VHH binders against Integrator complex subunit 15 (IntS15). Designs and how they scored, part 44

Target 1, 373 residues: Integrator complex subunit 15 (IntS15), of Drosophila melanogaster (Fruit fly) (q9vpf9)
Amino acid sequence: MSMSIDSNKLLLRKGDMKLDNYPTCAVEALTRLETLIASRNKQNMVMQIISEFIFLERTPKDGDVRKSQALPISQMNLFQEFQLIIALIEYFSRPGRDATRNAIFLSLFGSHLTPQRSKLLSRLISTAVSGSVAPLLSSAGTWMQQVGCKTPLSLEVAQNIVSDFISYSRKTPEQLKQLPMVGPHFAANFMVAVADLYLNEQRSPTLNPPPDALLDTITEWMMENPTLCQASQQPLVLPAGAIAMPFTTPLAGLLRWVVLAPLVSNRSAYSNLHLSLLRALQQLVSSGESTALPSQDLMQIVKSLQSYCARLAESKTDPQADAAYQKCMERFAQAVQIALSSNCITNQIQLLCLLESLPPHKLMKIVIEAHKK
Short names: E, the ipSAE of ESMFold2; O, the ipSAE of ESMFold2 at other seeds; V2, 0.75 times the mean of E and O plus 0.25 times the DockQ between their complexes.

## First folded at step 19 (VHH)

Design r2 (from p2 with Y29Q; framework vhh_7qbe_3; at its last look DockQ between E and O 0.82; V2 from the best seeds 0.00; counts 0 for: odd letters H29:Q H30:W H35:R)
Fold by ESMFold2, look of step 19:
Structure r2 (fold): chain B 373 residues (1-373), chain A 119 residues (1-119)
Amino acid sequence: as target 1 above (373 residues)
Amino acid sequence: QLQLVESGGGLVQAGGSLRLSCTASGRTQWMGWFRQGPGKEREFVALIYSSGGSTYYADSVKGRFTISRDNAKNTLYLQMNSLKSEDTAVYYCAATPGYLVYSEHFDYWGKGTRVTVSS
């Protein structure tokens, strides 16, 4: 029928994109965003639509918020949260262009990440792992690379996956075991994140090993998927003109696990992981892609060994007679030897100087002398 | 409106180092550095998502420059090592609240800080 301009505005404002028609308004918002998201100058409009119609947030009123705490206020109840998760799973399961999916995922979770959005993100990804939803996991992998695998956001996602799939059951669910096949880019980035959470003195004064089931899962992934570490090197697909951030290899963090593990564990899985890492280091050159192994991460391993040796000295224990230290150095020397032979370490002179600061080890001394000139 | 204030520019001999800082008056997701040399167009230098987040560098500065952020202080840094005469420029801090980043579009800009690299 015929409606006045103002009546049409009123009907439009009371249409399907409001709270009492949720989640239909979120689904419609996602569809509308596809045409807006490629525009470089409409990102603020996209973020406002997402806040209002997808996450049901309102701008804090004057006097609602203390100074420096002007965060959007979520109006979602628990039922609406479940409805949104299902709607997002369905949306990302549709056939479509990767650049569009990745941009939509980044628009939802790449900025303005409130505590509520972070909780929803973690639940969404856990649901996608359980459902083997490959397109969503691919977008989550892209997201993790774009924001950084070691950011608090990415680490929270990784911790929640460990909680959901490792801590709740002794038997790791098949869907997590299959993650490298379903979402290899996400699996590789997840490994970067969890490698940072454990056996890492930058995060904890105590060298906390990963849960046994997580270690076993990662070891199995590496043994059964020899190209997994290269999965992050695949070109990211983003809208034209957008900057694709570089990948981060899980190799350095996992090497820290296997090198430092003798200080806290005797599990044989670390030996299997170590062999898989040595094989992967050789393949960095064989792929024809020179990816510099971050020397800063290797120097972090040296710092942890220095700290351990300092503690041995305080207790009057000779590091050269300490079986754990000798095993750490054997693994480290083997990895460094292969990495140097593969010509994939940046700042190797600085690394070699730091390695000389450690109590002597026969193989490591040979490696240093061979490459220091 | 977000304000960006750069500091730390100056004169340095080739091969030397400088550290630039940029203080932001509020929160933003992406921050970066651009520069404009004498008689040249402004060009991209480096980009960072957040403290400890993803970083991206122009080819001409990879390995020599390091971008970093302190989110608690709303401060962006650029550590410039192994400086060359072609690094002489006015360096600008830039920021965007967006979820995708394009080198040609940032919403907020500082006034710049001058870096001169002498032979």
Scores: ipSAE 0.698, ipTM 0.885, lowest interface PAE 1.0, mean pLDDT 84
Fold by ESMFold2 at other seeds, look of step 19:
Structure r2 (fold): chain B 373 residues (1-373), chain A 119 residues (1-119)
Amino acid sequence: as target 1 above (373 residues)
Amino acid sequence: QLQLVESGGGLVQAGGSLRLSCTASGRTQWMGWFRQGPGKEREFVALIYSSGGSTYYADSVKGRFTISRDNAKNTLYLQMNSLKSEDTAVYYCAATPGYLVYSEHFDYWGKGTRVTVSS
């Protein structure tokens, strides 16, 4: 059959569905997808059904945009978007197999990404946080680990949660405060993502601290949930044969916050967060888990400290006399000592050389000398 | 149809390094590297979702190889360090638009680039 005939038929059905059959066709599509979702040979069919009946997308017509490289065009109105969010929340709340729910979530948001799907995903997740919808948040946690917590889409989701629950909220809602209990895997992955957004010179030339309310919330999460950084340790539940991507912990990103914070802040919450991070790091090291502090993340911290020291040199300030630098190095040395004693850092020699390049600090010297050979 | 073109293969001494590149003719979601040694089946090497995204490595290359992408250039990279003679193979770039990734079911494949590691 020709593309033109099917395109016209799809457009007419989508138009009619706006008034009569939406969200019913999306709900029926979700049900049909359950029999198809795990078949490796049916993924193209699944993606076509999702595009056509769930997101109400059309392929660009000849002459609109180059078809081979064009993004689908959404025909959803605002009311249909709301209806879809409600339908998805209900779908993910149903009893069912974890592998199926996770595969459905990935089929909706793990490929064939459009700006319209990204907006809907962010609204869906914020709604699930506000409603404490644990099964959906569990699938979102799996999704975030599978695609990566630092991808543009994951960072957009994290930024929207900060906006919805921190920046535009007069008081941090209880539902955000309880997120580690409702969706611990998602909370851990959210921390990986938001840690990347702040105090990170790879994303901004300026060390921008997190909002105070976000810092306080994460600090309370870590204090009240000492095993939260381990929440992603269980293997992902996916259909048989599918490649499960490895977990990460938020330790490296949050360590960057507490180590670099004295350069821009004196908030006492960073001291509490630092203590919680040291406890979490010791638990992961003692358990024999994955590298808790990858050497590349530690090298990033060193580079930020080197940049700060270069600015001190321009102002004729001795780093050994700078209280902020000394506090950064004390916190850094404590974390590095734990990581080195476990031999869980790749390229340890390269890291040690880079650490030696920093202006001298008593504790860091002791740590480096203990591990020279 | 998406086209994948590898480059960067060659001869290198054990312990050395090489960087492979793969340019894609269009947008894609999951990309990975596979290899086929002499007389062996094609095997998985590394997988990446997107630029800065989640990555996964076969045990035999973990810690030595790094996969990365530049989405603006539609280019996939494989940085291979500490090379061993067992890394000798034809290396293939692969991609899939799917939402689940199976090592035996990628939709698009490059023609391959040869890597030889001498003793």
Scores: ipSAE 0.715, ipTM 0.890, lowest interface PAE 0.7, mean pLDDT 85
ESMFold2 (binder alone), look of step 19: mean pLDDT 84; pTM 0.862

Design r3 (from p2 with T28E S50D S103D; framework vhh_7qbe_3; at its last look DockQ between E and O 0.75; V2 from the best seeds 0.00; counts 0 for: grease 25.1 > 24.2, SAP .691 > .668)
Fold by ESMFold2 at other seeds, look of step 20:
Structure r3 (fold): chain B 373 residues (1-373), chain A 119 residues (1-119)
Amino acid sequence: as target 1 above (373 residues)
Amino acid sequence: QLQLVESGGGLVQAGGSLRLSCTASGREYWMGWFRQGPGKEREFVALIYDSGGSTYYADSVKGRFTISRDNAKNTLYLQMNSLKSEDTAVYYCAATPGYLVYDEHFDYWGKGTRVTVSS
């Protein structure tokens, strides 16, 4: 739809009131926040400053809202969103303390989430990946670990990266290939998130494999960066006294990919990824810094295999004679053996019970018996 | 003002299980459980960000207790398995709107629900 020159000037003048003060007020607010951000007693004030001056949100007061004149509390126009993205990239690129930078990132995106903030975060992180903006990606990695890599917003961020860098390119861009070098913590947490999006019956009724280019990229990351799954083992850098949430390794989720892949794919990349995962798991165990694997991902693997075996029974096929099932179980048994020998699996007894429910497999039977009472 | 109402406490034998619930009048991203045993200071038990988010447990309950949330019902849960006599305490639901989470500096607290574990 076309607009007159005068209509465009009126839109610009409405935006000019905010453009004349914006993004300047957001930049000034970010600076003001640095002295307040770590205070336990000032978090509400910090969040109100962020809402009012950075995201241009208005919280209706009890008597302030009128039926016909209510304003959106979380809307920015498209131009202001672009200006904010640039201001945030510039802000996070400046020298500063890691704890402060991380706390500011959490104050922007760790609570009081509106749809506008969620959309902006996804665009901000994709822009930072494209620009190789290491300090911002470091704070994004801290944020993702602190809130959780499988939250809706974390998964939206991961989906946006897949869309921008995998789906719209004939060849994976260099910036994505270099992500483990530029932002290793974020790359590890991104792997946790994308592992949850594919080959996961909790997310889809079918076992949807990852795009080939994504699989190849993850496989190369693991092969070329052997310590990547350990990138977040150090404590998060947060203000003193703040509770730091633990790292969740991508190993269990990626293991689900390689164990279930024979059910839907013959790509050799899964064999390479499997070997890299076994190596990474062994290195984690050998370091003496055992990290509990999320047992939920391992149990989900069992449930997906049970569902597959039920379908084999419907077609009168013996699972022990099914080549895909045998390949799944070989990979699974190899990984479980390493994980059990290190006691790095939470709720080991429940996992062993679930494993016994699967049609027998020679290697897995040996692994189970070695760890029973 | 956010209101938190706990339920599910009671008497249980050692080795048993119990599930605590906390219904919230609104949504906060950070919620957790604390407990206070007889003659002891209140101590942290578990913390969760939103449904599907990060979880963190005190060492004394790790592997035995599971924190979870149902955001559609604004309800926080604590599944307590393999209960021991030292788990006897009043359990408190807590929430904070903050972006940094500090031990015992939560903004909203329930009145508590009593759990007694007999020998």
Scores: ipSAE 0.754, ipTM 0.904, lowest interface PAE 0.6, mean pLDDT 84
Fold by ESMFold2, look of step 20:
Structure r3 (fold): chain B 373 residues (1-373), chain A 119 residues (1-119)
Amino acid sequence: as target 1 above (373 residues)
Amino acid sequence: QLQLVESGGGLVQAGGSLRLSCTASGREYWMGWFRQGPGKEREFVALIYDSGGSTYYADSVKGRFTISRDNAKNTLYLQMNSLKSEDTAVYYCAATPGYLVYDEHFDYWGKGTRVTVSS
């Protein structure tokens, strides 16, 4: 039951049979929001319309409002969640301005987040990967960069893709293999996120390697798509005046994989990935203030190597005689040399000092001495 | 109604460091720092999405200032290093519930904390 109020407002559907209008009211809300979405002064109204008519959320009642329950409460059932996913796929597939689609995506998932919205987002993105829905994946890539590829929600999305397409799949689906062609910005940001999940002592006390199929997929992406790491460096398309957040490339996280991998694996894919990363580093445009390889990310690799060497010392093993350590250092030195030559590293002196603290390696010593000034 | 309370301002020697804090009564995803120097208009300093999220800095402070958050304490920080006389200002904590961020359109503001950099 629809009742028109104010010619310039969303038509409010009032009635006891709200279920009969779903997902129609969500689709109508999305269309109406296009006129409001970029307005600096209408964001609260947009978020209220989204909450009420798209996600079917209610304001908490006095009895429901507690310290841990300040967020809206979803009233959506499983069938309505499925209907919404389909409606969003259809909506984002329509022709339209990139800035509008990106703003809509951010309005749905960039603030006002509830656990139910987070779950729906992960399902939506996995569905879009399966369907090769390029416009939605483009907006998801913009979203990941805007909020940050390593935030809990972005990592949840990345983990869900690994689960759906890697962990419980007999073979990696063609749609995942083609993701760099369909949604290169999203693929690059997904790599940033998923690289953070593995071989990362900030996330786990154990150096857990990525699943073999994920490693193979990422390696193939990098080999077949030489400019993929540059995809995240393109300016975000947002409404005029909106602050665009900076990119993060997958280079640092993937470098951590290939440098630390000899400690836990002998898979040849890491050698292929390493070569692809070195090529990507050589092809980067030198800008002097690039964040492609922040020194802090590289120092994290040093800390992991220091931890490994401390364990070697406990066992009275000389790091210079340890084949795994030597392979880690060879890969690391090669990457650092190229990155310094390409001006890809900020705060180089601090990094070089920290590298000097590691047990000596022939190539790394040469790199340090050549750039110490 | 979100309450924002800044602290950590004071007098510091040029080249020195100072850390500002902003305690919030609740959580917003987008928080930032602004400043207003004597006789100047308020200007953007830094922006962060959530704890560990994306960060953005004004050109005048890049490489010297670091924004961060601790969601467990509902606290926003600004680590200011290599301070210059031009950094002298009242620093304001700000937050917005919005999904697009504009430097003039934050919904919640603190009362500010004064930072003076002596030469």
Scores: ipSAE 0.760, ipTM 0.907, lowest interface PAE 0.6, mean pLDDT 85
ESMFold2, look of step 19: ipSAE 0.738; ipTM 0.898
ESMFold2 (binder alone), look of step 19: mean pLDDT 83; pTM 0.854
ESMFold2 at other seeds, look of step 19: ipSAE 0.739; ipTM 0.894
ESMFold2 (binder alone), look of step 20: mean pLDDT 83; pTM 0.854

Design r4 (from p2 with Y49T; framework vhh_7qbe_3; at its last look DockQ between E and O 0.71; V2 from the best seeds 0.65)
Fold by ESMFold2, look of step 19:
Structure r4 (fold): chain B 373 residues (1-373), chain A 119 residues (1-119)
Amino acid sequence: as target 1 above (373 residues)
Amino acid sequence: QLQLVESGGGLVQAGGSLRLSCTASGRTYWMGWFRQGPGKEREFVALITSSGGSTYYADSVKGRFTISRDNAKNTLYLQMNSLKSEDTAVYYCAATPGYLVYSEHFDYWGKGTRVTVSS
């Protein structure tokens, strides 16, 4: 309504109050945005209110370099950033509709962000993990799916969690271990993101394994939470009519870890993770645009194995006699066999043809012949 | 404020392919393609996130069309394969600054580029 716009304009036009009232003006803005958040034709106004009163940003002025391409300029000091994090934790912890919380979280973080907003998002989510703040983590899970789990922003959030809870701790904190119970959708999307960061030649020229504690944590998550990978398939709760972007399952990325691990690691945790992945594959039903194992993701595994075999050829080693390669292929064949039986692979004929290009393996050959028509 | 300019339309035979481009004059938003066939209302075709990390398609084009973007060039693309007579339309580039995206409403529009698919 016009009255809702006038109320938010009054907040904006009492602009001197926003600095004297921080973080109170951010909390008031969040509350007033609830009446505007689902309106199809007020989203520009919502974004302006968020920029000015929540993140304390100014628009670039005529003296600013590259104004047409410049992001808003943050005027928030470090204490105000901390106050905002606390205010957001409190806001998302209050009773309310999931669709409203998700829409608010997306309005804060779902568009192209300033560097300051990106840092604040990472700190906010790590704080929510430490505090086991389930409603916020649920909204963060929805956010990660909507923007994409492998985007730079999502990877930054995932890297920050690894730093905060794995790299700077002798023991994995209980709050991270409990993340699948507190925020299963977020935990599943976090796994998609971290799986992309390690043992992935598209991201790094070498096959860098995950930190041991991260591997152990994810393996325990999968073993103790048998439906965790299915959490990414749950319908998003958004305002009526809003487009839900397709989900991404962590299965393909984690499969890449267990298949490629023998090339760089002897950790026994990969065997446990592999077994958990096989069981998860049996449980999934292929659906929609985002299937559980897109063939493109599986073809990346083939390309890494091809590269390894090329290096074996340069050192005059037969891949069929190489124990690491044989272990990789055994795990890969087992997963492909189950995934085909569960209808979890897109464009499977193209994948099967590419698999034939690898040095032969007994089980994989059987799997290929059984499913190629 | 944001200006969108489409290009790449033309005449193509059924079963053929065509690639549309859209150049944006400003900030990267969530972007999409719409189309309007002769005598029909404008309909949603495809959506891509501001970073390019996720895509969404109308059922009628799923599997045949691919939306993509190059944010360094501020350019949006629509690769159209296996074209059908029903795909004949003026195609519009659209953008929304929004955090919630609705198939019936975007904030900024290009002028459109015509695609004709002959039998």
Scores: ipSAE 0.666, ipTM 0.870, lowest interface PAE 1.0, mean pLDDT 85
Fold by ESMFold2 at other seeds, look of step 19:
Structure r4 (fold): chain B 373 residues (1-373), chain A 119 residues (1-119)
Amino acid sequence: as target 1 above (373 residues)
Amino acid sequence: QLQLVESGGGLVQAGGSLRLSCTASGRTYWMGWFRQGPGKEREFVALITSSGGSTYYADSVKGRFTISRDNAKNTLYLQMNSLKSEDTAVYYCAATPGYLVYSEHFDYWGKGTRVTVSS
């Protein structure tokens, strides 16, 4: 066991990692790290090699050991960052085992991420989307699941894709439209993240709708890719013994969009998206997925509707006379009916009590009555 | 270098609740809780990512225990609800700096805090 570790250190010490030709030293480091990357007892050494030879980072210089807790400092210029992006795309495009590619991607971006690495990650992923680089996008999907689709870094990646590809005045690029076919796991996880960015009072005090082009793109994805929501349920490929973090489906976040949209928009795309979501929900419920609509996410929708109804009360408007509220409740009731009929919601009695607190709606009343016994 | 200090253990009745804390002296890591019952091997309880964006639980505690963290305070929590006598154990805080996480290998360990659940 010791001889393997010493051999790898010796190779790196021999200067095989010459800096004379960046990005060559980064490619050489990646190649040598493949034998080390899955080891649970070598992760510190792997991270040091990555920091020094791939990201060209330096520990703050020659100080007291007590002072060496500062984050590494990037020494990369913008041209070297571009060279690294190209080298990484080439590396991930080569034949190889999925577990190895995923472990390498996680070693680069899964822990101790400096601001400079996070900027490079966003550029890398956007470049991979533009190039339809399926193997890299597969590893990015695994990465997003492992670190969490709603963590700040995943949201930053999602926001950068929206910024790079979604424009009020330009048509959505074909490469983004094809993302579900090229990288379905990444596309599903992107939808989880981007759904969190819009029509979400946990993120903003105002119900900000998604850009029209993003809404249209997501709606088309769901209509044309019937199994897309199931892509997040596929088993992750990681080195033996590594913990695969749980998946999240995009259904709850997108349901929040379609349920709350009548409060801020009349776009017909939300009706098409809603129908696609009901179809996808029924498929997941039929397959036994008990977390398709977590009660916590449904209660968030209730809270937003309660807040809207409080504003109606201040303007002395009866919710039963408010067409927007009635449309929200119709969409909500349809989804809740599917989830309740299959017993898919943990703590259903608490949810039913909260639903009763909302101003009445005919379909929702029927749904509640059918499940109170 | 990294020091992990647990607190919050004690005696509690079955069905009750208890909250454990673990203070870390250092940078943010992937963190977890383990436990060792009388005469048993140490077993995994829960894991949280370094950012707090995802969690993973042993089957025996799913739905009853919640792991969380406050990175501003460098503190890890374990909220334990609906406690059972089989939850009696010394609970250990653990951390790993790594990018892949294995339930059988964490780099840093606390000294543990005892939880006793009376029947």
Scores: ipSAE 0.606, ipTM 0.848, lowest interface PAE 1.1, mean pLDDT 84
ESMFold2 (binder alone), look of step 19: mean pLDDT 82; pTM 0.844

